# VH-VL binders against UPF0215 protein NEQ431, part 8

Target 1, 198 residues: UPF0215 protein NEQ431, of Nanoarchaeum equitans (p61151)
Amino acid sequence: MKKFARFIGIDDGYFVRNVHKKTKLIGAITKHTILDGVLSREITIDGDDVSEKIIDMIKNSNHYYQIRGIILYGITFAGFNIADVELIYKNLGLPIIIVMERPPKDIFYKAIEKYKPNGIELIKKAGPIYKTKTPFGYTYYQVYGIDKDTASNIINNLAIVSKIPEPARVAHMIARGVTKGDSSKPRAGGDSNPGPAG

## First folded at step 1 (VH-VL)

Design re14 (framework fv_reozalimab_arm2)
Fold by ESMFold2-Fast, scan of step 1:
Structure re14 (fold): chain C 198 residues (1-198), chain A 126 residues (1-126), chain B 110 residues (1-110)
Amino acid sequence: as target 1 above (198 residues)
Amino acid sequence: QVQLVQSGAEVKKPGSSVKVSCKASGGTFSDYAISWVRQAPGQGLEWMGGIIPIFGTANYAQKFQGRVTITADKSTSTAYMELSSLRSEDTAVYYCARDHSGSYEPLYYYYGMDVWGQGTTVTVSS
Amino acid sequence: QSVLTQPPSASGTPGQRVTISCSGSSSNIGSNYVNWYQQLPGTAPKLLIYSNNQRPSGVPDRFSGSKSGTSASLAISGLQSEDEADYYCAAWDDSLSGYVFGGGIKLTVL
């Protein structure tokens, strides 16, 4: 792929379930690794609207004609608001790469099966989890509408300060910054939860 | 800290239904799943189902599907379990329990049922 | 009966190490985390162990959990009289799409 191709990274903002009903959805458009634009929408915590909001955000952007692919920071947003990669691909005609620092634990899929049963089919659409070695360690990823080797090359070309490719990393920083007032790193998973009071 | 307080004991006729309430206080009701677990006299624990109040999504154990309905009212921080077509085998203590702690994502972790209601005795007899 | 299998009873003397077993299958213990609950007479169950081997705050370190294949174990070292209770294992079951419990074990401290 051309080094100056544009990609959009997508991530969600900070939220607390008992306090917030919605959070920000941020799209960070990069020309190679340089930030070229920022798009924003709101999505519902644990809702079903992230796919339509991704589509609406990109399709109505002046950047749509130049974007070559979508990089999602995970497949779940604002809790259990799960991206339908098939629907997104069908509507935008853009390949999708889902990136993760580590593959989700089996318990994560079990939580979705228990609490959001329709979500399992959406997760299955994303296909197998692959890994690619960057200078910063292994990036785990899934693909839709693009082969895994091309996606691996894109990830490595865009992983310049961390193992997460720049469009997704920048989207994460902006999303957290505008919702929390601080662009702090992704937090530890369930270990951040307090223990029981018993 | 969260506390779960259940409705009082009930005596029911076979074929009737019972609706048990579970009111959360001292914590964040919508952050947790609420499970319902029963225990017949001298018997073990049996999971009936659970609900995530923020979704309104309920899941039921296969044995109870079609007879149990679990609901939540976020405005009163109260979960409900309704069991219909009661039989003598439904005589049990019914517990509600908080079935996931914290409000942080990702939710790849089940903490277990860490806060329990005091239990509601339901007796089914003719 | 119960989906997970536990012995119906066990006993020990103060200071002993007692191990309580829990046997399941690939659809439950084999693929999911195991929790353990303690139930004192006349009370609601109390979470004793979560995520196979983690202790909630306030649970003494003499309680420990482990899992191997489709089986799990709860170990109680330095057995005390207040440990006399019923103990239950539990896990999510993929084939049933729900939590399943062991039949429970009555632990008597002699």
Scores: ipSAE 0.006, ipTM 0.483, lowest interface PAE 12.5, mean pLDDT 83

Design re16 (framework fv_reozalimab_arm2)
Fold by ESMFold2-Fast, scan of step 1:
Structure re16 (fold): chain C 198 residues (1-198), chain A 128 residues (1-128), chain B 110 residues (1-110)
Amino acid sequence: as target 1 above (198 residues)
Amino acid sequence: QVQLVQSGAEVKKPGSSVKVSCKASGGTFSDYAISWVRQAPGQGLEWMGGIIPIFGTANYAQKFQGRVTITADKSTSTAYMELSSLRSEDTAVYYCARDSTVTEYGSGDYTYYGMDVWGQGTTVTVSS
Amino acid sequence: QSVLTQPPSASGTPGQRVTISCSGSSSNIGSNYVNWYQQLPGTAPKLLIYSNNQRPSGVPDRFSGSKSGTSASLAISGLQSEDEADYYCAAWDDSLSGYVFGGGIKLTVL
């Protein structure tokens, strides 16, 4: 991998099923670990539009030519809006790495099989789950259009403050920030120097 | 506590269609899957299909593919099962049942635990 | 025809322990949780056991479930006259992508 290669991390925003019909889809473009651009679209909660929105977001961006790969924070977005990695790859010509903090549980697969059987086909396209050891623990991942060893090297080169690569971590922070209003931890207490009295 | 209330009994002619409704009362609808199960007179239970309302996508038992349509309307908290090309062997009691809890605790994961709340049943008689 | 196999009938006397069997295959009971449903005459089925051996609130501890390999069992201890009902086992079937039921067993309390 090149020192200044650009990657786009993709994650979804906060939502509540009984309140929201859509949430934000955020693409965070990094040059190595440094944020270089942000892209945004909306996706449907539990819908089928995330693949087309990823393609549209990247293909119509001034950053497209510079991007060398896509890092998805999981394969499901806005609930069970499932990314079609084959369709994304064919449309953009960019390798895809799916990163997870842990592998999905059996209950998740059984729910998809039961009520969204076309979703199982999409998940199968992503292939086997691998793991790589970072300084912050094991990152689980899948690959499309790139070999597992190259993907492992990319993950380790970009896992600077957590086991999640920076493009995906930053996309997560931005997505939560713009949809929930704050990406930080809940306020635990006052500062010892709280500023002017109200 | 959630209760499922179904539409009333129907008598239909062979070749016609029937649409049975199932309305949730006293609770939320969208966080649960709804299954449809039928029982012919003196016979056992037969699963027809189900839907998670927030998905909008139904899954059907192979025997009923092409004849059954399961839908849900979140605004009215009502699920529907429509069965077409009715035959005398479709004479049965049709039940809707709450099937799965859709729970998100940061992972987008679904949990299910069986059909815990059932409608009272709708008798459909196909007369010839 | 039911996909899961249950005996058609069973009987017991008040206070007795009765066991109801359910047999399937690797694609259903062998790979998935088993649920049990009680159906009193003229009523809708009621969930009696879920996740192989768990009881919903309101179901007496006289009812218990178990699963081993491709078979499951429902046990009723201290049998009472009000337990006279049809009992169905059920599981998801991976090969059919749908729920399958046992044929049901008619339990008679003598």
Scores: ipSAE 0.012, ipTM 0.506, lowest interface PAE 8.5, mean pLDDT 83

Design rl10 (framework fv_relatlimab)
Fold by ESMFold2-Fast, scan of step 1:
Structure rl10 (fold): chain C 198 residues (1-198), chain A 122 residues (1-122), chain B 107 residues (1-107)
Amino acid sequence: as target 1 above (198 residues)
Amino acid sequence: QVQLQQWGAGLLKPSETLSLTCAVYGGSFSDYYWNWIRQPPGKGLEWIGEIYHSGSTNSNPSLKSRVTLSLDTSKNQFSLKLRSVTAADTAVYYCARGYSYGFDSWGYFDYWGQGTLVTVSS
Amino acid sequence: EIVLTQSPATLSLSPGERATLSCRASQSVDSYLAWYQQKPGQAPRLLIYDASNRATGIPARFSGSGSGTDFTLTISSLEPEDFAVYYCQQYSDWPYTFGQGTNLEIK
């Protein structure tokens, strides 16, 4: 895959459980590291609609024909709204890379097993967790529809200011900015709930 | 700024039930795990358990049979009940805030209550 | 359960010196490790989370390092207020567990 190809990074916005029913889903399209477009939908907190919303958002976009891959900032959105990477791939024909700052704890898998029917099977579809060394540390990742070495090269080509590739990093910043009014990550001692990647 | 204020009975007899409550001020209640940790005099820290706004709980297996955790989301309060106390339960009890990523519990504790000394004696 | 072992049990130093405190886990906790400071009669204070991130308001002289099973808390130049008990804590799996503590005392 060309190093200047377009990718879409996807992340969810800020929400407070038992207060909000929905939050924003943001897609940030970059050509290499340069922002080229922004897409948005709403998804249900702890719902089952994120896969459908990703598909709808991309498929009905004027950018679809140019996008070469999808980078998800984690596999869970708006709590336990879990992406079905197989369904997304079958509908869009685009490879998927899931990026994480670190692998999930065993506690995470136990919680999903307890509270989300079929959630473990959705995560299992994304396959093994790999890691790649960037100038900013290790990025952990999973792949669907693309080999791990090509994905490693894409991550390193797009990790220019942090270990998170730019499409996903920008999607995260926009999602936080438009829902919370501040795009920065929460600090320890802060008042907001950290997202799946921060 | 976030503040945790706790209260409850400090003196108990063996076989009684310990009851402590913690109130949360100045921050979101529904986005965090709420924890109880204890410290016997002159000893280290022991995690008791955690509760999430959904009512989901995790407790230390060493205490699980005796621990009940509860929430009152309308008051931003959470409570600990520890039944059948013995002298070994004498400790300072702390409430504390733990982070959450989705439903994943991240048990580093950034805000703590002032502590409640609980003494169990006959 | 995951057992955390801190060493030394007691560390005697003078203000201005560098302190290095160790925490070892019985199995890998990746980077899911925090450090706390506790002074007599007070609740513990979070210093470091995720092995190396300073908590809000914590002075730059405090730093954490390590991953897997071996972790270190470093205080680059001790101030009088730094003499306290320090605890490490893992949150990789339930139950969350603490080390037995290192008492940092003035020489």
Scores: ipSAE 0.012, ipTM 0.623, lowest interface PAE 7.9, mean pLDDT 88

Design rl11 (from rl10 with heavy chain G98E Y99T G102D D104W W106G G107T Y108P; framework fv_relatlimab)
Fold by ESMFold2-Fast, scan of step 1:
Structure rl11 (fold): chain C 198 residues (1-198), chain A 122 residues (1-122), chain B 107 residues (1-107)
Amino acid sequence: as target 1 above (198 residues)
Amino acid sequence: QVQLQQWGAGLLKPSETLSLTCAVYGGSFSDYYWNWIRQPPGKGLEWIGEIYHSGSTNSNPSLKSRVTLSLDTSKNQFSLKLRSVTAADTAVYYCARETSYDFWSGTPFDYWGQGTLVTVSS
Amino acid sequence: EIVLTQSPATLSLSPGERATLSCRASQSVDSYLAWYQQKPGQAPRLLIYDASNRATGIPARFSGSGSGTDFTLTISSLEPEDFAVYYCQQYSDWPYTFGQGTNLEIK
């Protein structure tokens, strides 16, 4: 049994605070697990523009009418540029699944309270964090405009080479490749969590 | 009970633009995809395209360059414009409701309009 | 696009007989397949959705089965009102496509 629904995975590119002002935002459109299109915008490091850039990127694309849902690789982009899933949903009419390799630590929430006072409310809009077991391990996720069980099924059907569903995984690889020059995983000890000074 | 009522041009000349409108009564307009399907005389059904309340559309690639779908949410209506018609566009045109929003697939058509015969002749 | 092929093109039977109609897809549509009935001068009527679920108001004599690429519509005991054209439709992928139809005619 095979599905051909189209999803867009979204992730941000590599950046260094105090060096870069902006980084790339990449949307990877897949037909099931096969790459069908790539969209690009720029977002501000620690800015407040990721929601409007996601909306602009999708809504003005010739792919918009084919997309059935959005998969975000995390809720924070370019540091503490936080996606407003309610605003995105209201503007695009597309359900959102936020996927992450592990749940955020307390330090992450404390940093948001300190540097982005309204950020906690944006994160609350995304609701509780769930987990689903894939052949590659546990994927943690949040949902907006879709029930958790349907989202779990989508994640499992799209997790074919890693626990991250293909649209989001491909977006991550492209974003790293075009901004860092190499899409490969960092060596052991690399920082995979956004932090204010990390 | 949901009902779809459609109207528009019945007789066109080649190169003209076909324009059809479908009005939705007795149900929610914003929760569904609204579709156009056509059937040439003595032949099978061909899907033309779909539109959602958000303005999101998908159209049959064979017709995409000529198709425009639109909504009037204040009147609970949706419309089809098909440009540069030829005799091959002669068909009964139906509007139809798709049952729900689905991430993996479309959904079937549960309510249909009465149909409009469009004849394109020189 | 996904091509749906229906067989037979014409099926001639008498009231009371069992009808079996086939629909084959050029690639997997999972269970995202519907069956419609169309009588002359009328819009199609939804009979079966998701391969095997009867639509509201559809008599128990209608049933659907299959998954992937091979699907069947069965009418267990034909009534006079059942003689019509039947179409299968996939909604697994865009563009949505229909089979060419099976004409169920009275013998």
Scores: ipSAE 0.005, ipTM 0.489, lowest interface PAE 12.3, mean pLDDT 86

Design rl12 (framework fv_relatlimab)
Fold by ESMFold2-Fast, scan of step 1:
Structure rl12 (fold): chain C 198 residues (1-198), chain A 121 residues (1-121), chain B 107 residues (1-107)
Amino acid sequence: as target 1 above (198 residues)
Amino acid sequence: QVQLQQWGAGLLKPSETLSLTCAVYGGSFSDYYWNWIRQPPGKGLEWIGEIYHSGSTNSNPSLKSRVTLSLDTSKNQFSLKLRSVTAADTAVYYCARGLDYSGYEGWFDPWGQGTLVTVSS
Amino acid sequence: EIVLTQSPATLSLSPGERATLSCRASQSVDSYLAWYQQKPGQAPRLLIYDASNRATGIPARFSGSGSGTDFTLTISSLEPEDFAVYYCQQYSDWPYTFGQGTNLEIK
């Protein structure tokens, strides 16, 4: 893919179960690695609305026709609100890359089976987990509507300060900053992925 | 930085219930799972269970029928009750911070100071 | 349950030497593995998390490596305070499990 193509990274904000009902959903649009736009919606904690909110956020944006792909920071948002990549692809016509610092733990799949009976089916739609080597280590990823080798190239082109591609990394920082008041991680030097919240 | 302080019973007879409490100071209580881990004298470490702010729990299957985990969110405290103790339950018991709200951190840090529990007749 | 096997059970070395401690998992834990140091009468101290990241305040002589089922803790040049019991722990699946420990003792 071309050096100046636009991608949107998507991540969720900070929340505490039983305190918050909703959290922010942030889309960060980059032209290569340069931030070009920010989109926001709210999603329900442990709800079923993230796919609809992603579609609504992108489709109603003036950026829509310039975006060439979607990078999701994980497949779960606001706890067990799980992205339906097939539905998103069908509605937007944009390839989807799901990125993770590591493959999900067995704990993740057990929690989904317990709390979201249809959740495993949604995760299976995203297909196998692949890995690609960046200068910052291995990035794990899934693809929908794009081949794994093209996705690997996109990840490597956009991983300039960490193994997480810039659109997703920036979305994460904005989402945490506007909901928690600070985008910094709890532990200095710790790797902490957005993932399934317990 | 977050610190854990624990207290509870030290000497028990077989069939009694072990009760320990751990208090969390200086950090976020609601962002983490809170754990109990034990160590019999001269032996290795065994995970007992974890509890989250919402009341969600996971326990070691070997102990699940005897373990009750609870929390008091107003005091930032969590507690362990272990029923029907035997001499095999003699150990130092530790509380510890574990899994974070994102589900990806799962190492234990920090730890409480430990409480020696002796079960003897 | 995932079983972690540490080797050797006892490692006898002198200050200034390099220590290499092994931890093997019965199934893949990816990089969801931590190392702890424990001295007599004390709680375990976190050394390494996510297989290779040093915890805050841990000296640079400690390093971790490995992924999947084979993990190593290395102490590049032993100091007197490093003689202790070392445990590995996986957090890939419930129940969380620990290795049986390696006792690092003075020769």
Scores: ipSAE 0.042, ipTM 0.653, lowest interface PAE 6.3, mean pLDDT 88

Design rl13 (framework fv_relatlimab)
Fold by ESMFold2-Fast, scan of step 1:
Structure rl13 (fold): chain C 198 residues (1-198), chain A 125 residues (1-125), chain B 107 residues (1-107)
Amino acid sequence: as target 1 above (198 residues)
Amino acid sequence: QVQLQQWGAGLLKPSETLSLTCAVYGGSFSDYYWNWIRQPPGKGLEWIGEIYHSGSTNSNPSLKSRVTLSLDTSKNQFSLKLRSVTAADTAVYYCARDTYTYESGSYTYTYFDYWGQGTLVTVSS
Amino acid sequence: EIVLTQSPATLSLSPGERATLSCRASQSVDSYLAWYQQKPGQAPRLLIYDASNRATGIPARFSGSGSGTDFTLTISSLEPEDFAVYYCQQYSDWPYTFGQGTNLEIK
């Protein structure tokens, strides 16, 4: 892929369960690592609408014609609102890379099994979890509509300030900034579910 | 507030089986991994293993063949059995709660926010 | 496994002084590093997680910094209750591992 190819990174905003019903979904379009556009929608906490909202956000954008791929920051959004990568790919014709800071623990899958039983099949569609070593550590990833080695090269080409590629990193910062009021750390305990101190 | 209380045999002979139990009070049991961590005298901490409400377990590879983790969901208790003990197993043993918190792109964090009081286990002839 | 090396092994200081404790990882742990305080006869207490975030109830004089392989715990002005052993812990890879500890003792 060309050095200046455009990608859209996608992440969800801050939320508190039992207080909020919806949060922001942010798409950050970069030309290589330079921010070129921002898209937004709202998604339902623990809902089933993230795939439709991703499709609607991209397809109705003036940027759609120039985007070469999608980078999702995880496969779950606003809690357990799970992206259907097959549906997204079928509707947009764009390859998808799912990036993670670490592989999911058993507790994550058990929570989905309990609260979103059909969600396991959606996660299965994303295929096996791979890892690639960046200057900033290991990035874990899944692919749909693109091979793992090409995806590894894209991740490394776009990981310039952290191990998460810039489209996804920028989307994360914007999503947290517009919903929480601050895009900075801390992250443990989740910006989406702050402790009493927040 | 969440409290962990632990008990078990404090004095063992080589080749015996260590058995420790930890009880969870004041909080949810089913939404967390429950851990055992040990500390030999004058040394650092060593993670032993984790168990989830479903019965899913992971153990430190250095101890895996000797470790059995179990839980009693009706009592909110979890237990460690370490077989074939030697003097090298002499340590203070702690039970601890793993953080449940999920985050976008990470899926969970594993640091220990609540700990039991510790049980000194001495293995000697 | 990832090995964490803490330095110094022992740090002798007086109340009111600044303490700086180091933790080095044998390979990158990104920011997945926690710090614990342990007093004699007590279980460890969580101080810092994700390298730089204070746990609930931890005084502002405690701060963490670093990423990748090099991490620092700083206590800006020591109180008498801060003299304890400090441990770092990584959760970037399995099995979870701890450093050997730094004993912060009163001079």
Scores: ipSAE 0.089, ipTM 0.572, lowest interface PAE 3.9, mean pLDDT 86

Design rl14 (from rl10 with heavy chain G98S Y99P S100Y Y101D G102S F103S D104G S105W W106T G107E; framework fv_relatlimab)
Fold by ESMFold2-Fast, scan of step 1:
Structure rl14 (fold): chain C 198 residues (1-198), chain A 122 residues (1-122), chain B 107 residues (1-107)
Amino acid sequence: as target 1 above (198 residues)
Amino acid sequence: QVQLQQWGAGLLKPSETLSLTCAVYGGSFSDYYWNWIRQPPGKGLEWIGEIYHSGSTNSNPSLKSRVTLSLDTSKNQFSLKLRSVTAADTAVYYCARSPYDSSGWTEYFDYWGQGTLVTVSS
Amino acid sequence: EIVLTQSPATLSLSPGERATLSCRASQSVDSYLAWYQQKPGQAPRLLIYDASNRATGIPARFSGSGSGTDFTLTISSLEPEDFAVYYCQQYSDWPYTFGQGTNLEIK
């Protein structure tokens, strides 16, 4: 693992349905584990625009050509706004690793199937869920444009404070801090709640 | 502010079906899992099950065969039916709201109904 | 299922004292641990979630710590309204489980 390799972690901000129409999308660029840049866009709650916003955010960044890969904090954003990893990969040429603290529960997938049928095809594109053991517990992950063993090594090299790799962990903290006014430390094993407002 | 109000049967005989309903006021119904939790007199809390706006449910394996959860989205209500009750089902029953994480896992219970004491006579 | 064991079963203290309540899990729950307060005749009230985050409106005297299998709820200086039963709850694995409770009583 190269000490100076850059990755971008991506997560969404806090929102309340029927109060907000949009929330923040945050990209945190790290040089290894050191924060090197922050990017932001807005995405639509339960919309279909997260893929285009990820592409736009990265492609228009002065750091684009230095970024070696994308780490998504889950595949769903702002409720049921689902990332199309194939579309993102084709447009940016960057490998994608989707990280989760726990694998999705069946009840959540059934909700997506009912309310966002097109979302099921997007989830299938991300492939099977793998797991890797870090000093902080198991991180669950999916890959696109990169093999699972290389992704496992990247996760372990970037999991220095929690089982979530630093680019994604920092993106989560910033996204919550700028939208909720409180960047409460993400738990070692958990994703923050994307839909429920508390 | 969010408020949960519950109602239903208070006194049952063994073999009957317990039926409770919870109404949600002041918040988004579709953004949370909706839960039932019970507490036998002088004892701790036991999670019964969860339902999501889609109608999908999950319940405690120890109770799964007897539990039915349902929604009325038009009224922002959800209900519990527990079949074939025995004296062991005597408890205060609570409805409760939980957020879920980005992977759809149920988290903590942030708002609770007032509770309903259900007594099953032996 | 994951079993949560709370200790002590009963803690007798006076207003102004520090209370320390323990919750131990039969296997790791990472940080997926919440604390609730319950007063007689009332529903439980959320105090702490994700092991250490205070819920909205909860006074600063309440704090949570720990990870894995060992968790602590601390009340830095007891007020009269703090005498109640306290429960821990894990949401690391299904089914979700609660501890048996610690009764914090006035001495």
Scores: ipSAE 0.133, ipTM 0.689, lowest interface PAE 4.5, mean pLDDT 88

Design rl15 (framework fv_relatlimab)
Fold by ESMFold2-Fast, scan of step 1:
Structure rl15 (fold): chain C 198 residues (1-198), chain A 121 residues (1-121), chain B 107 residues (1-107)
Amino acid sequence: as target 1 above (198 residues)
Amino acid sequence: QVQLQQWGAGLLKPSETLSLTCAVYGGSFSDYYWNWIRQPPGKGLEWIGEIYHSGSTNSNPSLKSRVTLSLDTSKNQFSLKLRSVTAADTAVYYCARGYEIVGATDYFDYWGQGTLVTVSS
Amino acid sequence: EIVLTQSPATLSLSPGERATLSCRASQSVDSYLAWYQQKPGQAPRLLIYDASNRATGIPARFSGSGSGTDFTLTISSLEPEDFAVYYCQQYSDWPYTFGQGTNLEIK
């Protein structure tokens, strides 16, 4: 992959079930690790609209033709609003990398089967979970429309502050900051230990 | 500041139904899974089950046939019923908060004070 | 179910010494592991979550490490109030399970 390629990282904002019906969807476009643009949409909590909103957000952007790939911060958004990577790929022609700090719990899949059974097929489309070692620890990832080794190289090239590649890390910070009034701190810093309440 | 306070019958006879309630003060009820955990005298901890504000439940397979979990969202309370008790159900019972992550709990950051339940004839 | 085995069953030390407590899982739990402290007559108190993150209000002398199947709780310099039973707990899969406990007692 080209050294200064543009990528868009995507994540969702904070929400409380039974209080909120929607939350923010943020796209952060970087050239290598430098922020070049921010896109925003709204998505429905536990809804089925995240794939449509990702497509709309990117396709109607002035950045579309320069973007080389999409990095999703997880495959679920606003609860159980699950990205259809095949649909996104077919509509945009852009490879997709799904990144996670840790592999999903077994209970994550059981919860989806119980609360959103149709979501299991969407998750299966994303294929197997791989891992790559960065200077900041292991990043877990899935790929669609790109091979795992190329995706591993992209992750390592963009993991400069934490094990999460910069487009996705920046999208996460912006999304949580504009909806919760605070920003998530990177895990690798050691001082960013988010204690539970009490 | 989050507080969990629990109450219920402490002395039961074999075959009776155990009923415990936990009330949540000073925090969001809808952000978390609400759990029951027990500890027989001098022994370790055993997870009983969890309930989410939507009414969705998961419970320990060893107890599932006897466990009923319920919510009262208007009062920020959740309850445990354990049917057909025996001496083996004698334990301190705790309610606890689990952090919500995509339909599942993480770890238990706030606990109730505990209720000693004794099953004897 | 996932079985957690703690060692040693009993650890006898003096204030000022370093304590090292082990927890081993029968299968990988990644980093989905918590540590609790329990004193007689009290509910368990969360110390560490996600294998290595200190809970709010927990002194810096407590630290956790490990991933997969092997985990360690370290208390760098024991204070008198640290003598208690310690439990590890996994939350990778249902049912959530606890180790049998390590009793940290004063020598």
Scores: ipSAE 0.115, ipTM 0.666, lowest interface PAE 5.5, mean pLDDT 87

